# Ledger of designs, part 62: VH-VL binders against q0aze0

Target 1, 268 residues: q0aze0
Amino acid sequence: MKIILVNNRFKENTEKKAQEIAGQLSALNVEVIIDNGLDEPYAGTVDFIMVLGGDGTMLRAARRYGQRAIPVLGVNMGTVGFLSNIEINELAEYLPLILREEYSLEARMMLEVAVFQQQSLLTRVFCLNELLLRSNSPRMLSFALEISGQKLEPYRGDGLIVSTTTGSTAYSLSAGGPIADPQLDAFIVTPVASHIINKRPLVVSPEREISLHLLEEREAIIGIDGQIKMDFGAENRVLIKRAPHPLLMVNLKAKPFFTSIDRSLQRQ

## First folded at step 4 (VH-VL)

Design a12 (framework fv_bermekimab)
Fold by ESMFold2-Fast, scan of step 4:
Structure a12 (fold): chain C 268 residues (1-268), chain A 124 residues (1-124), chain B 107 residues (1-107)
Amino acid sequence: as target 1 above (268 residues)
Amino acid sequence: QVQLVESGGGVVQPGRSLRLSCTASGFTFSSYGVHWVRQAPGKGLEWVAAISYDGSNKYYAESVKGRFTISRDNSKNILFLQMDSLRLEDTAVYYCAKDRLYYGKGTFYGMDVWGQGTLVTFSS
Amino acid sequence: DIQMTQSPSSVSASVGDRVTITCRASQGISSWLAWYQQKPGKAPKLLIYAASSLQSGVPSRFSGSGSGSDFTLTISSLQPEDFATYYCQQANSFPLTFGGGTKVEHK
């Protein structure tokens, strides 16, 4: 068996815990690769991915490995979030089940994001939560949204979010988007501070292709899961579609989504 | 090593029933969805039915809905297709096939392991 | 039901040729498409899943491309073992459906 341990390179305690777990797994004849984010993703075949950290670390793991159809377990290191399944102090209890492959998987849709300059592909990335288009200056954007070839009336405002259902509780929620059951596959299209009356969030079939481009030259950026930023100008176009593979999240214990989100919203 | 073996095919009369079996070995059968796919003599492939890894979700082609029943026994590593009210147009080699996706929810990627097939034909 | 249309239904080719097979879906299926190879008297073999992902053990001369409703399987340099019938299959929605097949045969 070969396992990748993904940790946060900026947290020393996470690095120590990763080394400890790697030693325990090696003693059980398991090969371990530690991915702390400094190098390219491991290119070899692996059987399981264990993510040590909060939601941010899981988002990085999903971007790096989510399209390989490998089971991914989120292990919370203390930061409250929605993408981990077990706490670090529970890992020893569940490790035998992991090694015997006695767990279920939950499929979470991902976005495939392709950014073009005219007809040339500049980059292609995958993400679990969302793509954000936003202004990078005090001036509002004027931009076009096209859904499966259907052109909508122009948007004017600070930007737009195209989110997965998993991302419905992330930035889309902050911008006024709906909370969605992560078991559903759908795009959620949420305007950011729109100046046009009646621009509401849209819930769109995951079979659709969404494209965005600026109608006027403005200083703008594309953000991916809050972790990647790219300049975006009038000569650029972004194409968003459902990624070919969902992220396969390991489910070792019940974590009731609706009860968890209800408690989180109570604090707001 | 990793293999699926079909059995139970044969010559039947129209309107009767037949049960096909598919025995799995060399992989963890209970972790994967499995399919039945048929091919009439000299014709192309036609998907017939699929069942989730745990047996809770079942899917059928419209041509067989209400007549065929897919089921599995994970303790014995066996997939079944119960075929009722058989018609001449059901004449085909029936393949069982493992889906590539591990423990997925209603998502299928492709069929990476196939049996050799079992022939179902009619005496008219 | 989503209908999958393959073209051509057959193609005559020689070893070393570049062979291109097209598959068109009656509705958008994103990238939920697989390609299979079948030799006479044998079960099908998975070549490509998710439109462009090469199955383990399949030679690199096979490649898939496309998204939405138009898809292509390419064999960059045909080998003797590649004479077979090829099928596309959509995995976007139930019922799953196959294309009619393309027979790659000797000239």
Scores: ipSAE 0.000, ipTM 0.412, lowest interface PAE 17.4, mean pLDDT 86

Design a13 (framework fv_bermekimab)
Fold by ESMFold2-Fast, scan of step 4:
Structure a13 (fold): chain C 268 residues (1-268), chain A 124 residues (1-124), chain B 107 residues (1-107)
Amino acid sequence: as target 1 above (268 residues)
Amino acid sequence: QVQLVESGGGVVQPGRSLRLSCTASGFTFSSYGVHWVRQAPGKGLEWVAAISYDGSNKYYAESVKGRFTISRDNSKNILFLQMDSLRLEDTAVYYCAKDRLYYGRGTFYGMDVWGQGTLVTFSS
Amino acid sequence: DIQMTQSPSSVSASVGDRVTITCRASQGISSWLAWYQQKPGKAPKLLIYAASSLQSGVPSRFSGSGSGSDFTLTISSLQPEDFATYYCQQANSFPLTFGGGTKVEHK
């Protein structure tokens, strides 16, 4: 068995903790690869991915490995979040279940984001929460949104979010989007500070293709999961579709989504 | 093969300007932050400047702030250092170096690929 | 600026010796420290990043330890190709800063 340990690159002593866990797993004849975010993703075959950190570390793991159909377990290191399943102090208790493959999997949709300059593909990335298009200056953006070739009336405002259902509780929620059951597959399209007051969030079939481009030369950026930032100009186009594979999240403990989000909203 | 090659060094007079270039090959240049590091003859390493993978963040040592400008052209795989108001204390071999961190912005972890360096010296 | 102090400034050693180099930061830098090797007339080479992570292709005789403000680079059994100058570098805060270097030379 081969396991990737993904740790938080910004947390003190996470390398030491990852090494300790790797030593324990090696003693059980498990091959371990440590991914601290500093290198290219590991290219070899892998049986399991253990993410040591909060939601941010899980988002990074999902972008790097989510398309490989490998079980991914979120292990919380002390930061409250929605994407972890167990706490680090519970790992020893659950490790035998992991090694015996005694767990259930929950599929979470992902976005495939392709950025073009004219006809040339500049980059392709995958993400678990959302793509954000936003202005990088005091000026409002004017941009075109197309859904499966259907051209909508132009948008004017600070930007737009295209979110997964998992991302419905992230930036989309802050911008006025609905809370969605993460077991549903859908795109949620949420305007950011729209000049047109009747622009509403849209819930769109995950089989649709969504494209965005600027109608005027403006300073804009696209953001991926709040972690990757790319410049976006009038010569650029972004194409968004459902990623070929969902992220396969490991469930060792029951974690009720609706009561968790309800408590989070009360904390303000 | 992963490689960085500096050019543009030479002999200059105090107060003049010089532009250094660093050409990258063998890796996806646009995915990594890059640094300029200098070393005066017989002295240790001194960090000069860095730029994020996308060019959105730029950082400078206090000794060069306001005089040097770092920039990059991701379409041509080239890193630049524009050096204005050059001083005798800028005499050094200038290295460009790739940061280890994939898609790094505002964070740098270590310089895993280095160029051979280009020498900047002064004449009277 | 964070000042990085290396000790010793030089060490005389023989092949097979255990060599220890220390680096002290003027303020806490967590594990944001890298170690480099530089041979005369050559560019530096990264050995260790994040205080203790061995760079791919670097021999296992090199190891790093420490956190906060005190760090150590160890060469467990010195080889002929290891005679060089070694530098630590903090990546916690801008500007990034290097230590003054430690020269490992023949006895």
Scores: ipSAE 0.000, ipTM 0.415, lowest interface PAE 16.4, mean pLDDT 86

Design a14 (framework fv_bermekimab)
Fold by ESMFold2-Fast, scan of step 4:
Structure a14 (fold): chain C 268 residues (1-268), chain A 124 residues (1-124), chain B 107 residues (1-107)
Amino acid sequence: as target 1 above (268 residues)
Amino acid sequence: QVQLVESGGGVVQPGRSLRLSCTASGFTFSSYGVHWVRQAPGKGLEWVAAISYDGSNKYYAESVKGRFTISRDNSKNILFLQMDSLRLEDTAVYYCAKDRLYYGTGTFYGMDVWGQGTLVTFSS
Amino acid sequence: DIQMTQSPSSVSASVGDRVTITCRASQGISSWLAWYQQKPGKAPKLLIYAASSLQSGVPSRFSGSGSGSDFTLTISSLQPEDFATYYCQQANSFPLTFGGGTKVEHK
């Protein structure tokens, strides 16, 4: 059995815990690859991925490995979040179940984001939460949104978010988007500070293709899961569609989404 | 150099068929939607048909619907217009034109590259 | 079909003049309008798309404005090479339709 252990390079105690867990797994004849974010993603075949950290670490793991159809377990290490399933102090209890493959999987859709400069592909990236298009200056953007060959009326404002249902509680929520059941597959399209008074968030089929491009030369950026930033100009275009594979999240312990989000919204 | 070159025009008799071709060079043809636009002698521009970059969506003007068929061969960088049941009113210079938007899913924004045009006329 | 009406059908102007051409759609087309320039015996050239976006390589003396049903093409200071016929074209819905053209000719 080969396991990738994903941790955060900027947390020294997390690195020490990852080495400790790697030692425990090695003693059980499990091969361990540690990914602390510094190197390229591990290219070999693996059977399981353990993410040690908060939601940010899970987002990075999803971007790196989410398309390989490998079970991914989020192990919380102090920061309250939505993407972990068990706490670090519970790992020893659940480890035998992991090694015997006695767990269920929950599929979470991902975005496939392709960014072009004219006809040349600049980058293709996968993400779990969202793509953000936003102005990088005090000037508002003017941009075109297409959904499956349908050209919508131009958007004028600070930007737009294209989110998964998992991402509905992230930046899309802050911009006025709906809270979505993460068991549903859908794109949520949420305007950011639109100057057109009737622009509303849209919930669309995950089978649709979404595209964005600027109608005027402006300074803008594209943000992916809040972790990747790219310049975006009038020569650029972004294509967004459902990624070929969902992120397969390991479920060892029931986590009540609705009561968790409700409690979070009641906090000031 | 980005270029479109039309061919296949000529003198035809009413009720016959004619196939126009448009060969693309200097850009990635398979990435762009393309149009046929015609102009009768001394008259204005009339949009005829368009096809998406992958050939999955085709659109026609009402006056040619059912008589003309647009198609493309991305491996050869060629756009076609098959014109059946030709009428005197189809007399025009036929231009092929590339849409400015790459990877358009069936939407078009403006025709930024045009061919020289090929003339279709009728014998008495 | 959406009908595009251009006004005037012709205009006489001198080099240095400000020239304004108007295009009216029979129904709302948002900002999905392009402007083209055509010289005698030549293919059209794209000037403006999305009502106000200047095509690369087109001189800044050309500008477009408007939204919904009423649109304007402006040439701020007419040059000798600008004597031509100008067409608007809606890109909002199929079939795509052109205006009848406006000929800008010498005074």
Scores: ipSAE 0.499, ipTM 0.783, lowest interface PAE 3.0, mean pLDDT 90
Fold by OpenDDE, second read of step 5:
Structure a14 (fold): chain C 268 residues (1-268), chain A 124 residues (1-124), chain B 107 residues (1-107)
Amino acid sequence: as target 1 above (268 residues)
Amino acid sequence: QVQLVESGGGVVQPGRSLRLSCTASGFTFSSYGVHWVRQAPGKGLEWVAAISYDGSNKYYAESVKGRFTISRDNSKNILFLQMDSLRLEDTAVYYCAKDRLYYGTGTFYGMDVWGQGTLVTFSS
Amino acid sequence: DIQMTQSPSSVSASVGDRVTITCRASQGISSWLAWYQQKPGKAPKLLIYAASSLQSGVPSRFSGSGSGSDFTLTISSLQPEDFATYYCQQANSFPLTFGGGTKVEHK
């Protein structure tokens, strides 16, 4: 068995723990790779991904490795979030199950985000939570939203979020989006401070495609999972669709999503 | 400044062909869809044709479909309207107009820049 | 095709008057409507896009309202330079279509 440990390079405690766990796993004849902020994702084959940290680390791991259909376990290290399954102090208890592959998997839909400049593809990213389009100035944006070729009314506001159901408890929620069952596949399209007060979020079929582009020459940015940022201008467009592969999240310990919402959200 | 300048209009005989040109300046021509709109003497505006920013999509009014062809050369910032099988009812001032929307293949937003127009008339 | 019915065909007004022009689409066009001003011998000028958005450089006395199938262009206080013909245009679907125009004349 080969396991990759993904930790947060900016948190020394996670690095130290990764080293410790690597040692333990090595003693059990498990090959271990540590991704402590590698420039590029590890290109070799792995059987299991263990994420040491919080939701942010999971999001990064998902972007890096989610398309490879590898089981991903979130191990929480003292943070509050929705994406960890077990606590670090529980790892020893569950390690035998991991090694024997006695766990269930939960498929979480990811976004495929493609950013273009005219006809040229600038970047393509798979992400677990959301794509954010927002103004980079105090002025509102005017932008066009199309869903499967249907042209919606022009949007005016600070921005727009296109989120997965997993991401529904992230920035989308703060912007007034609905909380969605993470077992449901859907897009959540949430306006950010629209000039239309009653502009409502949209729940969209994962079979549809979503496109965004500016209708005015304004400075904007694209944000992905709150970690990737890029400039977005008049000649740019973004195409969003369901990623071809879901993230396979390991479920070792039952976590009641709906009963833990209040606690988790209050602490974020 | 943003500018469109039409040319190629004139007097023609029915059944003949004419090619109009529209030269763009002051903006990134290749980033915008463009339109032809005509206006018969003393009449209202009539949309004729549109072409996407990259030329991949073309749209025509039913009155000119099969007779007119819209095209563009983005390297030269020129829009064209090839008019074949001209009819007396095609008499009009022909305007080229820039769409307000940045690029796009099937979406248009409004025409924010217009040329001065070029007149097409007929002789017996 | 979407037919645009514009009314009135003409209106006589004086400087300072409030002028209202209406445009009705034969079917729903959301907010994809533009308003143009045309003076004799000149090309049209875009005033309003997306039903209610004022084009840059256009005086604030011009305003657009409406959605769906009924739209209105309003000149709050008519100025001497506003005597012209006005056209609505739907940008919802092809073929694009214009209203018949409204001529604003001196009373």
Scores: ipSAE 0.028, ipTM 0.563, lowest interface PAE 6.5, mean pLDDT 91

Design a15 (framework fv_bermekimab)
Fold by ESMFold2-Fast, scan of step 4:
Structure a15 (fold): chain C 268 residues (1-268), chain A 124 residues (1-124), chain B 107 residues (1-107)
Amino acid sequence: as target 1 above (268 residues)
Amino acid sequence: QVQLVESGGGVVQPGRSLRLSCTASGFTFSSYGVHWVRQAPGKGLEWVAAISYDGSNKYYAESVKGRFTISRDNSKNILFLQMDSLRLEDTAVYYCAKDRLYYGSDTFYGMDVWGQGTLVTFSS
Amino acid sequence: DIQMTQSPSSVSASVGDRVTITCRASQGISSWLAWYQQKPGKAPKLLIYAASSLQSGVPSRFSGSGSGSDFTLTISSLQPEDFATYYCQQANSFPLTFGGGTKVEHK
């Protein structure tokens, strides 16, 4: 059995804890690869991915490994979030179940984001939460949104979010988007501070393709999962579609999504 | 040096055929939808036909439907308009024009680059 | 087909004047309207697309407004090079259609 431990080297005690867990797994005849985010993703065959940290670490793991159809377990290190399944102090209890493959999998859709300059593909990335288009200056954006070849009325405002259902509780929520059951597959399209023409959030079939481009030259950026930032100008186009494979999330413990969201909204 | 150059215009007899060409340079021709627009002497602009970036979709004005055929050769950066069953009402300067919207879209937004035009007229 | 009605057909103006040209669609075209300038013997030049977006290189004295079926092109302070014929064009649906044109000429 080979397991990747994904951690954040710069978080409190996370690197030390990853080494401790790697030692424990090695003692059980498990080969361990530690991915602390500094190197290229591990290219070899892997049986399981264990993410040690908060939602941010899980988002990085999903971008690096989510398309490989490998079980991914989120282990919370004390950060409040929605993408972990068990707490670090529960790992010893659940480790035998992991090694015996006694768990269920929940499929979570991902986005495939392709950024073009004219015909040239500049980059292609996968993400679990969302793509954010936003202005990088005090000037509002003017941009076009197409859904499966249908032109919507031009958008004017600070930007737009295209989110998965998993991402419905991230930036989309802050921008006024709906809370979605993560078991549903859909795109959620949420405008950010729309000018004059008020746009509503849209819930769109995941089989559709979404395209964005600027109608005026502006300083804008594309953000991916709140972690990757790219310049976006009038010569650029972004194409968003459902990724070929969902992220396979390990379910060892019942996770009360709706009660967790309800509590979170009350605390705000 | 984004440029479109039309050719193939001339003097024809009613009922005959003529093929117009438009050569593109200075941009990635295969990324853009392109149009034919005509203008009769002393008259306004009339949109004639358009073709998507990959050639899969073609659109025509009602007045030319069934008589004109738009096509493109992306390997040579050339747009064509085959005009059959020509009528006196087809007398015009014919412009080719590039649409603003680029690769992967079958929608159109406006024509940002135009050729100088080629004249189609009829002999007495 | 969507009919585009342009008014006026001509306007007499002096350098420094504010010139307003209107365009009316026979049915809703959202914001999918472009404005063009054409000088005698020359090809048209794109000024504005998506009703109000200024084409790169076009002077800021040109502006467009409107949505749905009523649209306006404004030249805030007419310059000598602005004497020309102006056309609107809808890009909402095929066939694409142009307005009849507005000639801006010297008083």
Scores: ipSAE 0.033, ipTM 0.604, lowest interface PAE 7.5, mean pLDDT 88

Design a16 (framework fv_bermekimab)
Fold by ESMFold2-Fast, scan of step 4:
Order: sequence, then C-alpha cells, then structure tokens
Structure a16 (fold): chain C 268 residues (1-268), chain A 124 residues (1-124), chain B 107 residues (1-107)
Amino acid sequence: as target 1 above (268 residues)
Amino acid sequence: QVQLVESGGGVVQPGRSLRLSCTASGFTFSSYGVHWVRQAPGKGLEWVAAISYDGSNKYYAESVKGRFTISRDNSKNILFLQMDSLRLEDTAVYYCAKDRLYYGSSTFYGMDVWGQGTLVTFSS
Amino acid sequence: DIQMTQSPSSVSASVGDRVTITCRASQGISSWLAWYQQKPGKAPKLLIYAASSLQSGVPSRFSGSGSGSDFTLTISSLQPEDFATYYCQQANSFPLTFGGGTKVEHK
C-alpha cells in the first residue's frame, strides 16, 4: 500500500506531524510519500491520499491529485472547515479501517479551467471550489459570459464567480450565491458587485461549457480556489468545463452538511 | 501591419463559378473567425458567410446557401469563397472581415478588420 | 431572419451638431449589436460592439446605447470626417443581418 501525506509547509508543526504519521504507517508496512507543496506532484501510482490540515490544504491536494480517481481523506488539524472528515486525534482509531479499505466514497465535481492568450493555451488547471474573475483597479469590468454558445447580456461590475456545488459555501456564498447540496452536480455563476440591479446567480447544467472574456481593456485577474492568481486582459479567454473525474472523498464518519452550515450562519 | 487583402473578383457570366481569396497578415489568422460581407452598387451591407477559427463550423445567408462554400487554409493564412451558379443578384463588392472574438466557433461579436473589397460583376 | 430597421435613412447635419441614429430589431437580440461607419469608396470601420463598447481608436464623441430590440448610436459633436453612412448589425443569431444604413450628409 502506498499513501501520499499532503501537508502545508507554512503551518507550524504539520511537517513534524506528517513525519510522525509516516513513521507509524511504515511500521505497518505502508510506503509513504510526503507532499508539503514545495515540489512537483508525486508522479507514481498511489493507493490513498491523506490530507493533514484545513480546507486550503485539501484544495491543493484536489488540484494535484483529484483527477487520478484515488481516495482522498481530509484530516483536520485544529482549523474548522468543510472538507475534512476526521480530527487528527481520531486518526489512530480509524487507521485500521483505512488500511482494510472499510469506508465509503463521496464524489465531488471539479472544474476544468483553460486560459488562453490569443492562440496559445496558457494553462489548464483543475479546481474544487471556483474560478473568480475580478477587477484589479477601481474601474468596473465589462465582460461577456457565454454558456454553451449562448451569449448573455454583457456583465458590468467587479467580477464573476463560476463555482462547483462544493464551492457554494466558499467565495460564492460571500458574493450572494446560493447554498447548494455538494452531492448535486452543477455550475453556480454568481456576479460580484454587479452595477446592473437584477443580475442573479445562475445554476447551470454541469454538461455545459462556460466562457468569459473582457469587452474592454481593464486591469483584471483570474483566481482559482483562492490559490492561483493570474493577470487577465482583453486578449485572454477562459473556458470552463466539468472535469473528467470527480474528487473521491473518504467518509469514515457522518459529517452532516446541512447542520454544519446552519450553525455557521447562526453566528451571523 | 494588420490587414486583409481580397482577390479573385472580375467579370463573369450568369451560371458560372468564381473563387475569391482573402490573404491575412499582421495577426494570428488561425485564432479568429472570418466573414464574407458584400455590398451591391449603391446598396447597403449584406452578410454572406462566416467560418470558425478552426474551419469546423460554417454559416451562410439563405440567399447563397447551396451555391457558395466558405473555407480556410490556416497554414497559408488564406480565406476562400467558392461561388457557384452565379446570378445577377450576386453583383457586389465582396469584403472579407475578421471577427473580433478570438477562438470563436459558434458565436461572433463584430468585424474589426476589413479588406478593401473585390468587385464581382456580370458581362452584358 | 432578424430584420434590422434603421431610422432615419438620411439626416442632414452641420459640424458641431448632435446626431442620433436609431436601430430596431424585429426580435430581441439582447446587447449583441455592432455599429459601423462607411465612407464613400472605403471598407466599413467598426465603431461599437456589444451595443455600447467603444472600439479601440474610435473617438469618444461616438457612443452606443440600448438593449433588447431598440438601439441608438449618438455622435455628440459632429466633425467634418463624420459625414458617412452608418450601419447597425445584429450578432445574436444566424444569419447575421445589417440595417439598411443611415447617411449623415451636409445640410
């Protein structure tokens, strides 16, 4: 059995904890690869991915390994989040179940994002939460949104979010988007500070292709899962599709989505 | 530096064929959809045909459908319009024009670069 | 096909005048309308796309407005080089269609 341990190099003590867990797994005849974010993703075959940290570490793991159809377990290390399943102090209790493959999997859709500059593909990235287009100056953006070749009325405002249902509780929520059941596959398209009074979030079939480009030269950026940032100008175009594979998230214990979000909203 | 140049116009007889060419320079031709637009003497503009950036999608005005064929050669930066079964009503200056949308396959936004036009007329 | 009707067919104006040209679509085209200027013996020049977005290099005296089926091109202070024929064009659906044109001529 080969396991990747994903941790955040900038979080104090996560490296030490990863080494400690690797030692425990090695004693049980499990091969361990540590991914702390400094190097390229591990290119070899693995059986399981264990993410040690908060939601940000899970988002990185999803971008790196989410398309490989490998089980991914989120292990929380002190930060409350939506993408972890167990706490670090519970790992020893659940480890026998992991090694015997006695768990269920929940499929979470991902986005495939392709960014072009003229005829050149600049990047092709997968993400779990969202793509954000936003203004990088006091001037509002004027941009075109196309859904499966259908041109919508031009958008004018600070930007737009194209989110998965998993991302519905992330930046899309802050921008006024709906809360979606993460087991539903859909794109959620949420305007950011639109200057047109009746621009509403859209819920779109995951089989559709979404494209964005600027109608005027402006200072803008594209953000992916809040972790990748790139400049976006009038010569750029972004294409968004459903990724070929969902992220396979490990469920070792019940994590009730609706009561968790309800508690968060009751704190204002 | 950015330009489109039409050629192939001339005097034809009704029922004959003619092939127009449009050569692109100063921009990445293979990244853009391209149009043919015509204008009869003393009349307004009439859209004729368009082709996607990769040549996979082609669109025609009803008046020319089945008679005209649009095509492109991205390796040579050339757009073509093959005109068969020509009619007196096809008398016009034919312009090629680049769409402003890059990588446009099924949508077009407006024509930002135009050629000077090539005249198609009929002998009496 | 979507019919594009321009009014007026011609307008007589003097340098410094405000000129307004109207374009009406026979069905809704959202904001997918372009405006072109054509001078005698020349190819058309794109002025405005997406109903209100000014093309690079076009003077700020030109502006476009409207959505749905009613659109307007405005020249705020007519200059000598603006005497030309103006066309609207819908980009909403195939076949693409142009308006009949509006000739802006000297009084």
Scores: ipSAE 0.006, ipTM 0.550, lowest interface PAE 9.5, mean pLDDT 88

Design a17 (framework fv_bermekimab)
Fold by ESMFold2-Fast, scan of step 4:
Structure a17 (fold): chain C 268 residues (1-268), chain A 124 residues (1-124), chain B 107 residues (1-107)
Amino acid sequence: as target 1 above (268 residues)
Amino acid sequence: QVQLVESGGGVVQPGRSLRLSCTASGFTFSSYGVHWVRQAPGKGLEWVAAISYDGSNKYYAESVKGRFTISRDNSKNILFLQMDSLRLEDTAVYYCAKDRLYYGSGKFYGMDVWGQGTLVTFSS
Amino acid sequence: DIQMTQSPSSVSASVGDRVTITCRASQGISSWLAWYQQKPGKAPKLLIYAASSLQSGVPSRFSGSGSGSDFTLTISSLQPEDFATYYCQQANSFPLTFGGGTKVEHK
């Protein structure tokens, strides 16, 4: 069995804990690859990915490995979040189930984001939560949104979020988007501080293709999962599609989504 | 367009050899595991063989082990199945199929793209 | 080898019916199960992977459930284009194995 341990080297104690867990797994004849985010993603075949950390570390793991359809387990290291399934102090209890491959999988859709400069592809990235288009200056943006070739009236405001259902509780929620059952596949399109009073969040089929471009030259950025930033100008276009593979999240422990989000909102 | 196209099927005599080919286009062939799956006339699907994205791992059904050899040429986007010591029970339509999984972990996620199939049958 | 037992072998149904097909693995396979649809003379089409994940472009009337050893494919409201043979396939370990198939036929 070969496992990738994904951790954040710069978080207190996560690197040390990753080494400890790697030693325990090696003693059980499990081959371990540690990914602390500094090197290229491991290119070889693996059986399982264990993410040690909070939601941010899971988002990084999803971008690096989510398209390989390998089981991914989120192990929480003490930060509240929605993408972990078990706590670090529960790992020893669940490890035999992991090694016997006795767990269920939950598929979470991902976005495929392709950024073009005129007709040339600049980059293609995958993400679990969302793409954010936002102004990088005090000036609001004027931009065009197309959904599967249907051209909407121009948007004016600070930006737009295109989110997965998993991302519905992330930045889209803060911008006024709906809370979505992560078992559903859909794009959630949420305006950020729209100047047009009746621009509403949209929930659209994951089979749709969404494109964005600026109608005026402005300083703007594209943000991916709150972790990657790319400059975006009037000569750029972004195309957003459902990614070919969902992230396969390991479910070892029942985690009722709706009561969890309800408690989280009450504790703010 | 993502596509797999099989060729090389035909009428053979028992004990002879035949080589099937499957040409891939529209995706990065070298990033995916690929399979051969067969179906005898009027029967169900039977998995035959698989090869990892880089060709380092090969897997076979017990019924063909030692007689069939799977291989790939990533520079030409071609998958092969060399079939030796053919038997009447090898009569089937042979499909090649792409694993949905990038870079393959030894688990297969489902086969999302299939060729049209090529028929292997025997003269009496 | 992991044996996949699929039932029933055939089912007679009318348009609008709810159709349920079951698949049992001889050992635990977690959620490593796919469902395929095949029409006569055509290659199989992937419907569901990882036991419950709907393949892109497949209508939402198809759903999969189960984990471990017992799995179900459900068609909530059968359409004319759904008369076909359906197969489950375990993806947990080699050799990969298919169920025997379930033919969904007109009444």
Scores: ipSAE 0.000, ipTM 0.428, lowest interface PAE 15.5, mean pLDDT 86

